# Designs tried in a protein design chat: VH-VL binders against q10081. Part 31

Target 1, 150 residues: q10081
Amino acid sequence: MSNLEFVYKYFNSLDVKELYDIYLLRTNVFVVEQKCAYPEVDEIDLKCGHLMLRNANGKLVAYARLIPEQQQTVRIGRVVVDPDERKNGYGRKLMLQALETSKQEFSSSKTFVLSSQEYAQPLYRSVGFKKCSDAYLEDGIPHVEMRLEL
Short names: E, the ipSAE of ESMFold2; O, the ipSAE of OpenDDE; V2, 0.75 times the mean of E and O plus 0.25 times the DockQ between their complexes.

## First folded at step 20 (VH-VL; framework fv_temelimab)

Design u1 (at its last look DockQ between E and O 0.67; V2 from the best seeds 0.71)
Fold by ESMFold2, look of step 20:
Structure u1 (fold): chain C 150 residues (1-150), chain A 121 residues (1-121), chain B 106 residues (1-106)
Amino acid sequence: as target 1 above (150 residues)
Amino acid sequence: QVQLVQSGAEVKKPGSSVKVSCKASGYTFTSYWMHWVRQAPGQGLEWIGEIDPSDSSTDYNQKFKGRATITADKSTSTAYMELSSLRSEDTAVYYCAREGYEFYDTPFDYWGQGTLVTVSS
Amino acid sequence: QIQLTQSPSSLSASVGDRVTITCSASQSISYMYWYQQKPGKAPKAWIYGASELESGVPSRFSGSGSGTDYTLTISSLQPEDFATYYCQQYTSYPLTFGGGTKVEIK
């Protein structure tokens, strides 16, 4: 029996506990752990899909958001793994599921993009993303654009 | 299991070049990026550059651009680093290091044993 | 380019001593990584993420810090801990390391 479950919901279908879990995880890593003060919760959350990975105990262990864009493109963002659940391969498992879920939910999608902190590039490389820009600042943090074509 | 085995020590004259090899085994060579790092005697570590073995794309520390050439041979699972126009300050142990992809983990999970390159008249 | 400055460059300590090594960055770091290196050996992954220990690293080791200031602490130094410790950043290219801190037997 599987002890992992993926749940995908558009914003308006999230219940309040799911939303709480998502923002707790995102804020604890992106703001608190990384010591970067910025508006982590934004209006994009209202108009995108939310991909959750939960373990057998119901704990949210990994998360990403899926943002449909123009020209058959899906942006994957806010990729995060619970600090206590790292070293279990959940980052790569999440990314593979994000690609599959995007194909199912946005059936015309051909291009996948993300904005990566440099330390995260190895994960995205492992599922086929390639760097496609010079470094730039996003909320004061160095990032690079990465792209995967079907 | 995973091993990175480098070529043996070299003694070179100033102005010449050296090519260090790094043979990988125990994993899929093209699935992991490879880096080169050097360490002068009694000194710290210095990043030289990186390569994606799947398509041979590279990036270099600007300090070495124009002198360093990093290549990979998929058929032998071997990465190479060539350094030209050698000077005495290039005397160092040269390491290959594999970049792991476990999220948040330390970037260089396996290292070669090192290759001492000595540049002397 | 992000400069990492380790302090001290070397120290002498006895078995059982508490040892603290600092790494200061010229700008904010996303995650600081630490390696241990024994003489004649390649560096070995030691501390990652928000001060998590790599597999097999004894619990007497700890990491701390954020932003520009990071520490590695050994609570009770053991004979096998005599080595050089390096910090490393992957926030911006080129990748850079600290100058190292050599921990020697007194």
Scores: ipSAE 0.806, ipTM 0.908, lowest interface PAE 0.7, mean pLDDT 93
Fold by OpenDDE, look of step 20:
Structure u1 (fold): chain C 150 residues (1-150), chain A 121 residues (1-121), chain B 106 residues (1-106)
Amino acid sequence: as target 1 above (150 residues)
Amino acid sequence: QVQLVQSGAEVKKPGSSVKVSCKASGYTFTSYWMHWVRQAPGQGLEWIGEIDPSDSSTDYNQKFKGRATITADKSTSTAYMELSSLRSEDTAVYYCAREGYEFYDTPFDYWGQGTLVTVSS
Amino acid sequence: QIQLTQSPSSLSASVGDRVTITCSASQSISYMYWYQQKPGKAPKAWIYGASELESGVPSRFSGSGSGTDYTLTISSLQPEDFATYYCQQYTSYPLTFGGGTKVEIK
């Protein structure tokens, strides 16, 4: 219904407000909502791409990191949707755009990987990811590794 | 609109097999996983297994020890659940259910109407 | 597998009553899901992410909890709320449901 805008930037191109919005959203969800104390902000932020989804009012409604790895692989991380903006299809939109943006930014990339919280598998499965590991704990939260080959 | 329409009730003898169908419409069949869940009379819900219709990848509840076989036909947008070596304890309503895809979404967002399978001598 | 224990298995209540259903997991789970089922009908998705209502679910319903203990609450029971409610986990395979809580008219 409302206009949505995807913006992809590297760390050095983020303005103060964008960085603020990203960290606010990530900490509110991964630290506060999920009650998990961990080094949320890390040095990967300095090197990876930042995919932002904003609504017509300019609010950051969803976000993901795109992290290039070896062997033509891209890791998608910190996938988050604003708690007040869920059930609007933003998660799926974000993932589809993440794949598209990755292809454009990293033209040789064929493999996409992510660490999924176990409950979140359906979203990633819906866009083609498959579980490729046993369950493991990450910061005390159950996860599985998922992979998509394109 | 999303619809899951299942085949009719079945009456089977012990030791035989039953195959229930679930025809999907209103969405892209191959884009969402399909699950099978059963419910014995007056009892709770039990997960049987799942399938990715796009490549027919499956996973099962080990309780069924290979008796359950879940398949999908992309050409007809139909999922199937076959249960072999039937016993009286298999008497139940069998449901197909589509997997939700939204973040934090309910795992089973749409359900078929159910198929009663009665196993009796 | 993760065992889900609902309490109570059944309860009798009157219209207007506050109803509380609990679901306890044998181990910590990320989120709890709830379904409503009426006789002769398939279950309906009701609450997701432990506390979020599915579309069309009245605001008198609420969900809460974390870790191993979750709760579904009806603030003021209405005639259409008499049904069986099931909790469900998607934290690990095999996927499992609670035993159900039948809410009956008193």
Scores: ipSAE 0.637, ipTM 0.874, lowest interface PAE 0.9, mean pLDDT 94
ESMFold2 (binder alone), look of step 20: mean pLDDT 91; pTM 0.938

Design u2 (at its last look DockQ between E and O 0.78; V2 from the best seeds 0.68)
Fold by ESMFold2, look of step 20:
Structure u2 (fold): chain C 150 residues (1-150), chain A 121 residues (1-121), chain B 106 residues (1-106)
Amino acid sequence: as target 1 above (150 residues)
Amino acid sequence: QVQLVQSGAEVKKPGSSVKVSCKASGYTFTSYWMHWVRQAPGQGLEWIGEIDPSDSYTDYNQKFKGRATITADKSTSTAYMELSSLRSEDTAVYYCAREGYELYDVPFDYWGQGTLVTVSS
Amino acid sequence: QIQLTQSPSSLSASVGDRVTITCSASQSISYMYWYQQKPGKAPKAWIYGASELESGVPSRFSGSGSGTDYTLTISSLQPEDFATYYCQQYTSYPLTFGGGTKVEIK
């Protein structure tokens, strides 16, 4: 009985409430919960697609951004699930939808990439991503590049 | 429901090897990674390594590289951990543990019952 | 490699006592995970995320902390809380656990 709705918009098509919801969710988790002070909002947001998952009450429960790159590649970033909505499978649903939306919105997409904190690898493994680099630091936190080829 | 059933206790001499099995049921074996963790008597938990059963990709704690071999048999839904050149400090309970995929959740959602391996002269 | 140091290694307390277990990491952790282990049994998932309780974990348990210093607290110890508690990190490979804190009821 999950009454879920996915909404995808490029930055310039977001309304102010959608933008507010996205930044509230992202900053609450990436900055406040994770205790990592950094400029979480960046210029990439202006030039990418924003994938929102909302529940029946209209609450934004999960989010990712979709960034087209060269060579038929889409980068997925800022993957986040609302703290009060965790353990409902929304992370995996979001990732599956991110793949489908990317195929629709960025024609001929064949390669998907992301930079994962180590603890998040299990989610990405579950939808077919495999690590393709050694660990590296991003904002002082170990990350690994992961890739999925269609 | 999800179950991980391990092979029985083993008593081994130093210098020999042991192979512990972990039979999975109640889920799609190749859809979840499997880990091996050991616990020496009165001690904490120590990660040995991991395997992707779908393609047999493995990674190991450097402490065990060269001695530990983790494998998976898709046809029987069974993971294995073999430890060679056994020493008395390898005496421990060996666990298999399934890696869940819920973002932010604890990594190991289901554990086997454990297999005691005793290494004594 | 990230080392996790738990304190105390063992404690005895009375039913109703407040118990605090600490886990200190050698470098910063985004999420600290906790497991409960009863004698002769495999560990059970206990605390995840920032401080969320796994399903079925009594509300007298709580987790807190950030960076390198984390705690598990039992607000009013009950007889069924006799167990060893382990912290665990998945910030960097190899995955590591704390040494455990054994909680005994007087």
Scores: ipSAE 0.785, ipTM 0.901, lowest interface PAE 0.9, mean pLDDT 92
Fold by OpenDDE, look of step 20:
Parts: sequence; structure tokens; C-alpha cells
Structure u2 (fold): chain C 150 residues (1-150), chain A 121 residues (1-121), chain B 106 residues (1-106)
Amino acid sequence: as target 1 above (150 residues)
Amino acid sequence: QVQLVQSGAEVKKPGSSVKVSCKASGYTFTSYWMHWVRQAPGQGLEWIGEIDPSDSYTDYNQKFKGRATITADKSTSTAYMELSSLRSEDTAVYYCAREGYELYDVPFDYWGQGTLVTVSS
Amino acid sequence: QIQLTQSPSSLSASVGDRVTITCSASQSISYMYWYQQKPGKAPKAWIYGASELESGVPSRFSGSGSGTDYTLTISSLQPEDFATYYCQQYTSYPLTFGGGTKVEIK
């Protein structure tokens, strides 16, 4: 496995290339691969943290955003792994780091939540999340709410 | 290497119960969910339920709710599936299957060898 | 629950033939998964994410599809490919499988 590096930044600290890489990866997967047209880029990007995983070549191989919410809750969103970099365990690494980074950035946080496409539950379950809602549609795709209490 | 070894074949009378075991090795038992799937002779696959061995959380196919019980013993890295009120239609090969957690990966990456349960008068 | 209908239920083919198996879902799903099963053996993970081959799966296999319709294709059937293939969805509980497609030797 190649040497990996995690980088966590808020929006105003991202350089143009970092922002480009994030939006390219997100749109390629959530819009193009999943054939879903929706407002992928939103105002939350301006307020949340951005967790980037890069390989030894500097390629963005995985990404997630960390969104602080009320009641000591952190929402993890836009979890994505580059299509060419899958089956390398990056998803799990990303989620573990997301939890660790959240604890550091949001020390008072106790609850972690996310909206999971049903098929993606195994990844989140692997790091301790449990389903806590019935299925619902988000942009026409079945989702479930998942929660982790620490 | 990952291995799932199931208990031997069972012959049961209608109305009785059967408990099949699945011994896991080659990986951290509590780090992966375990599923049970059955296959009637010459038929397709049917999902029964799942368990998180780390905390024994379970969920079932409604078809089996109240009749199937899935458990896990962390000390022996063994998952169990008990089916009560057996009927002839329950005759099938029962499989345990480990849930993979790679993003977009296949849900069931490793399977036990299967346990034939025959229900007959 | 989501119903998966495979077509055909069985087919006879010769070594070298192109084989196509279809799986149709009763509603739109995110991804389709495929398993290979040989007589007296447990199913084996074969294709994930609709088009990605599991480790060890020959390149003559391919998967495609979106929405409700997915396909498994064998470009040139080999002796070891005679088996039953099952599609599976993880989009909604309860998890469900297709009825299977038995690929037999002609």
C-alpha cells in the first residue's frame, strides 16, 4: 500500500487545487456515477470541515465533510472513495479518521450521525454506526439515518 | 485465512427446533456482522437475518420473526441460528455468511460450507 | 420487499459461447451484486457495484446496468464457468436474491 496522508481543513483554508479535487471527486461519484442530478455543492461546504485522504502521489483518494450540529452532534457527510481506488480499505480508514478528527475538533461532541444509502451501511456499521430510522428517499435514493454514540 | 465452519446435518420432526452453529476463524469475530441465508433443495437463496457480534444487535426477515433467533458467542467466535416450530418447508441448506465492509463491496464475502436441515415426519 | 427476477432461469451453452444473464428489480436499486454457486458448494462473491469483479474472477466476466436492469456477461464461456449465478440487492431490507440462472453445458 502507498503512503497515505490525511489533511483536515475548513473551507477558507482550502487552496484552489484542493477545492477543485474535492468537487471533482464528489461530482464524479454522487452526480455522474450515481446518475443523480442535485445541488451537490451547497452552503454547508462553507461552514463545515473537509477531511481529505491522499496517496503518495498526492491524489485525493477519499473524502468526507464533518458538520457540527446541535446537541453535541457531528454529522459526517459526502463520504466518497475514488472509483479507481476502491477495495483498498480507504473507506474504513476515512471513517476512523473522521471520528478521531471530530473528537479533536469538537471535543464536546458525543453523538455522530450520517445519512447512508442502504447499500453503504456495512462500511458505517464496521466502525460502530447503527441504523436509527426507517428508510426514506433522498433525491430519489433510499437512505437510512445511522448513529454512533461515544 | 478466513474460515466459517458450520455444524453437521440435522434431521428434525415438525414442530421441533434446530440450532445451527458457525465457527469463525482467521479474522476478528466482533469486527464483522454475520448473516444467515438458507436454500431449499433446488431453489434460490433466502435471507433470514443478521447479527453484530460486538453487541449482539440483530435484525430479521419478517418472514422469520418470532421463529428465528440469531446469537453470537464472542468467547468462542461462534454464531448461532435457531429456528423453532419447524415445518417441512424449512428443509434447506442453511449458510452463515460474513458481511464485508468495503465501500460498494459485495455484502457477503465469505460463506460457511452450509448445514442441511431436513424436516420430516 | 424488492423482487429480483433473473432471466433466463436456465440456459445451455458451449465452451466459447457468449452468455448473458439479466436481473430485473421491482424498483430502482443503487447497485447489483452477483454470486456464483456450484453444486454442493456455498455461493461465492463474484461481482460487486454492478461492474466490479471480485478478486480472482476472470476478466471474461463483466457486469453492467443501472436503475432496475442489470446484466452479467461471460464473453467466452469456459468449463469452470458452468454454475448457477444469483443476483442480490442491498438497497432495501429484507435483503433479497434473484431466482438464479443455471448455466449448463450443451
Scores: ipSAE 0.500, ipTM 0.838, lowest interface PAE 1.0, mean pLDDT 93
ESMFold2 (binder alone), look of step 20: mean pLDDT 91; pTM 0.936

Design u3 (at its last read DockQ between E and O 0.88; V2 from the best seeds 0.82)
Fold by OpenDDE, last read:
Structure u3 (fold): chain C 150 residues (1-150), chain A 121 residues (1-121), chain B 106 residues (1-106)
Amino acid sequence: as target 1 above (150 residues)
Amino acid sequence: QVQLVQSGAEVKKPGSSVKVSCKASGYTFTSYWMHWVRQAPGQGLEWIGEIDPSDSYTDYNQKFKGRATITADKSTSTAYMELSSLRSEDTAVYYCAREGYELYDTPFDYWGQGTLVTVSS
Amino acid sequence: QIQLTQSPSSLSASVGDRVTITCSASQSITYMYWYQQKPGKAPKAWIYGASELESGVPSRFSGSGSGTDYTLTISSLQPEDFATYYCQQYTSYPLTFGGGTKVEIK
């Protein structure tokens, strides 16, 4: 009924089309759009949760990984919005849902962390994340560690 | 609609201080970071610093070496930029600019009208 | 800091002309942002994500580039396009702008 739908699945529960959509979106943005060649697909995909946002047409418009870590910590990664679907507020919607889903899926989740490119800090700031490291290079791109305590 | 209204023009002597205000309306003040940018006459744009109005966290361009102080008053939805030890080179139009937070957004999506600060003997 | 160099600093053109403005970064950046500024006015957000137009920006504008080299293009200059254009980076602090390119009427 809703124009948007969130779907959360672990790797083994993804169907072929879902996996295809995820990898297509991630590579088109992180590799092609951002001109960065790196091992985009990794073993973390096999163990983490995959949060998908789809529109009424079933198109994957946004995506994020939820990675449980020690000490009630969840790392949020691969945050992306489809190039043709930007300026619709999907980034913020995705982050808010990522936090909620993390709390539901990972009991007693307390700390949320992510590695942010500088340009993406505003989005993460908007949902409460704060920079907690100096800038460092990841795949040749400046990043900062950000943290949210809830 | 989003509006940023700045205080009026200032004329200052070298060595003095100036404090420019930026009153925000049309949105939740504490939900967006605010930046200050200046522009010398006939010159380009220079970033001064930023503030999170929700907790008053700030960061600055080191060029100003502690001369710039950015503050925010949540009760009045107003951001401030104070520049001390003024020099003639500080003569410029000073802008407040809101930082958009949607992913991929242009960093500064709304700007104040600018405040001319003239520093002269 | 990342230095942004725009070229040219100024240019004269006629209505209908194709105009190209370049912005070169001292190091690789992920996205270049562009602003338009009219005399006596504050800058306006114009292009984001290197190639995406802000709402209200005419389709005759376009942005392109990657790495250290980016370009803003006006396919057919219109009277309202005479202004100064600035590039800006958010790849590292401190945030920096290009020196600007003033597009004047010939």
Scores: ipSAE 0.821, ipTM 0.928, lowest interface PAE 0.7, mean pLDDT 96
Fold by ESMFold2, fold request of step 24:
Structure u3 (fold): chain C 150 residues (1-150), chain A 121 residues (1-121), chain B 106 residues (1-106)
Amino acid sequence: as target 1 above (150 residues)
Amino acid sequence: QVQLVQSGAEVKKPGSSVKVSCKASGYTFTSYWMHWVRQAPGQGLEWIGEIDPSDSYTDYNQKFKGRATITADKSTSTAYMELSSLRSEDTAVYYCAREGYELYDTPFDYWGQGTLVTVSS
Amino acid sequence: QIQLTQSPSSLSASVGDRVTITCSASQSITYMYWYQQKPGKAPKAWIYGASELESGVPSRFSGSGSGTDYTLTISSLQPEDFATYYCQQYTSYPLTFGGGTKVEIK
């Protein structure tokens, strides 16, 4: 079994290699693999936390961003697993850590939300999220809002 | 070892109801969503609906809304699908299928053996 | 509702032949999934994403495609590959499957 390491940092605490790794992973999956020609890098990145999962070799294998919102709510976004590291349970480990890290970093958080493409619902269901909206289009792609209440 | 074992074949008259069971074993029943899918003879697969066994939350293909009822019994680790007002077009093999949660993976990782429901007079 | 059209509906080929089956979607799909179904049996997970094989699937199988057009290929057909293959989408509810492609060994 490999040692796994979670690293959580706000944007301004990221070093240049961490930022490179995050954007490489996100663009390779969301833009290249999914053929989605929309701006992947946005201004939210500048004002949120970045949760990284690295394997024993230091490779970034999974990532999510944590965005504090009003009403004791944390939004989880950009959930992604490296194509060569799939089927190792990293998606679920990442989500569980996202909840735990949010408790540590945003101690009054009680509600977690995300906007999910439909294919990803099974992952979020596995950690307790439930659909809370009808489907809607985000950049022309069907999404659904999901929520977990603590 | 994950197993989904379904109830036996049913022969039904038009206008009646059928309730198919799906007994789960080899995993924590409430940790995975369950789906129902049917396959008419010589036809493709048709999604009926889904259930979260932990709280019995359901969603249905609109085609079956009002006729299909999906339930789960946590104490017996068994999911059920009931279809009412049966018609000859409802003759099909009915499958339960477990939804896995690995991101990007194929959604239905384990299937029951299927239950043939025949609707004829 | 997203419609998936598979082609051909049926084909016959000899052991060793290259077999190609297609799945065409009525709108763009993020990830197309494939299942194999043997006669009298439930479907089995076969290909996930566009091109990744499920565990235990022989390397003679491959997937490709993007947008609305997807392909499953068997590079060298074997007798155990007799089955019906279904594509499936999880891009929009209700979940839908293709009509199937039955592969028969001559």
Scores: ipSAE 0.819, ipTM 0.910, lowest interface PAE 0.7, mean pLDDT 93
ESMFold2, look of step 20: ipSAE 0.800; ipTM 0.907
ESMFold2 (binder alone), look of step 20: mean pLDDT 91; pTM 0.938
OpenDDE, look of step 20: ipSAE 0.610; ipTM 0.874
ESMFold2, look of step 23: ipSAE 0.788; ipTM 0.901
ESMFold2 (binder alone), look of step 23: mean pLDDT 91; pTM 0.940
OpenDDE, look of step 23: ipSAE 0.602; ipTM 0.870
ESMFold2, fold request of step 24: ipSAE 0.817, 0.784; ipTM 0.910, 0.904
ESMFold2 (binder alone), fold request of step 24: mean pLDDT 91, 91, 91; pTM 0.930, 0.926, 0.938
OpenDDE, fold request of step 24: ipSAE 0.788, 0.797, 0.808; ipTM 0.920, 0.922, 0.925
ESMFold2, last read: ipSAE 0.736, 0.762, 0.766; ipTM 0.901, 0.901, 0.906
ESMFold2 (binder alone), last read: mean pLDDT 91, 91, 91; pTM 0.938, 0.938, 0.933
OpenDDE, last read: ipSAE 0.779, 0.798; ipTM 0.918, 0.923

Design u4 (at its last look DockQ between E and O 0.52; V2 from the best seeds 0.60)
Fold by OpenDDE, look of step 20:
Structure u4 (fold): chain C 150 residues (1-150), chain A 121 residues (1-121), chain B 106 residues (1-106)
Amino acid sequence: as target 1 above (150 residues)
Amino acid sequence: QVQLVQSGAEVKKPGSSVKVSCKASGYTFTSYWMHWVRQAPGQGLEWIGEIDPSDSYTDYNQKFKGRATITADKSTSTAYMELSSLRSEDTAVYYCAREGYELYDTPFDYWGQGTLVTVSS
Amino acid sequence: QIQLTQSPSSLSASVGDRVTITCSASQSISYMYWYQQKPGKAPKAWIYGASELESGVPSRFSGSGSGTDYTLTISSLQPEDFATYYCQQYTSYPYTFGGGTKVEIK
């Protein structure tokens, strides 16, 4: 678990390989693994930041997007860890970095929110997020809103 | 290495209270939620409640609300579970269990050795 | 709360046997989790995400399922596999476990 690298870029700064890796990972997990057909690629991609975690081999092992919202709020979305790279603590590393990067990029950020799939709640809880809504379906998958205030 | 060491066995009378401790080591105590689960003799597992040691946020199984109190001491990396108004049906082995946080991770990745609480007249 | 029903509650098998344990949820859940427990010991995390083996779990174990029905399978039972297995969900509060399946030596 050494030689990890975080890279944060906005859409227009992504190179073709980076964009390819992001979309490949997201679709492989959110669409294929989770058997959910939905508009995975959306306009938010164009406006948000993209946080990439790569290993020593340059493989994209984890990813999240950071979406600034009103009221000093940042939404963290599309949190994903490569299926072959799970159980390595990358999810937590990603989330911690996401919070740090958000503070740097959005200096006034105080509130962080996300829509958590049920199975992912412990990951977000581990970094301080708390459930703040009842369960709801998003694309047929149970979700809950979670919030962290710093 | 992660270790959860619980307090020793307890024998209690009906109506009394018991407080079980769970000392955590080998990891950052405040970075993981802690749960309490019990198991009556020869029976299955029953979730009691959870705590976020970082801010002491708690939530409980409705069955135990008002009777179970879960606390955490960050300075000693110790979680506690207090159960009041004990009944014979509360006789069980009580476990603390750390919540795993990896995606898809088993919710309870490490367990204490268990604490037998016997409630009898 | 979500009820988890395991079947069977107990079974007797011999070394080398194929063992199948089922867990049925009263409503659809995202993933099922499994624990192994031996007498006098705390449960051990065994299978996560319905089909992923925890570290150290032999490959003869497997998990499968979706929705309400999940299965734990031991392709060839070994002496160290005699234990009680529990399924668990955390889709909704309160977290609940199945009643357990005791795998005994025949």
Scores: ipSAE 0.619, ipTM 0.867, lowest interface PAE 0.8, mean pLDDT 94
Fold by ESMFold2, look of step 20:
Structure u4 (fold): chain C 150 residues (1-150), chain A 121 residues (1-121), chain B 106 residues (1-106)
Amino acid sequence: as target 1 above (150 residues)
Amino acid sequence: QVQLVQSGAEVKKPGSSVKVSCKASGYTFTSYWMHWVRQAPGQGLEWIGEIDPSDSYTDYNQKFKGRATITADKSTSTAYMELSSLRSEDTAVYYCAREGYELYDTPFDYWGQGTLVTVSS
Amino acid sequence: QIQLTQSPSSLSASVGDRVTITCSASQSISYMYWYQQKPGKAPKAWIYGASELESGVPSRFSGSGSGTDYTLTISSLQPEDFATYYCQQYTSYPYTFGGGTKVEIK
């Protein structure tokens, strides 16, 4: 009986508690859990959309950022699910909503891209992304570019 | 429920080929990648390669490149792994394994029962 | 290729003993996975994300570690825990498994 709510806001519309929740979730997973020291909070956050998934208790359970790029392209980044909320299908729900929200917010969008670690590729493939590069290192961890064309 | 049913045991001579099948049921075959993993008797697990059944994209452990061929038939929901130029060292149980897509979860969520391939002169 | 080194290769212990299995990666990995395999059966997913138990796994099992060094612990060994345990990385090609740790009950 989940009562899930998606909230999408551009940076300037975030309140301080939303920003806190986003950075806590992102840093706990990308820096602490993955043991990868890097500037996880960056200036892209100031210029992108922030997609939040909250449960009935108001807990932030999943998050992604949506970054408009040139040539009718949206980059989806920082895809993350709260460690205590995993295996509930929230990753796929988040990705489907990210695509839908991007189409609504960036109406000329034709192409979606992301940079994926291997562990996340199955999720992205499940919503239609395909690998489109050889592996490269990002902060010492192998990544591939993945793309979905409409 | 999800099932992966593999073909029966094979006995082969060195230099020949074997083709193992893995029939999937209980899920949408083209929505999940399939992997092949082998295990020599009393030994550990070794990844052979993978296939996207939706478009037949494959990738292989370099150790098996040139000898292993992974294919999929989406009309029968069946994956295949063929290993050519067999040697006695290829004696192993060969498993198919499905790749799940839950973020952070175990990559190989369902396994076939295994197919013993024995290579002996 | 990321090499996973499991220790020990085999161990014998009594019911009730604490058992610790180590898996060391040659390079930092994102997540370690663990499988249990009983004789004559396919491997079974056991621990994901280094420390999370798969559904139905007894609470006497635990996993820990990050970076290159990971452990699987059985706090009080039971007869049904006789099996071989494998660690696995899914960070880069080729995907690799540890050599396995065979747990035997005396």
Scores: ipSAE 0.650, ipTM 0.857, lowest interface PAE 1.4, mean pLDDT 91
ESMFold2 (binder alone), look of step 20: mean pLDDT 91; pTM 0.934

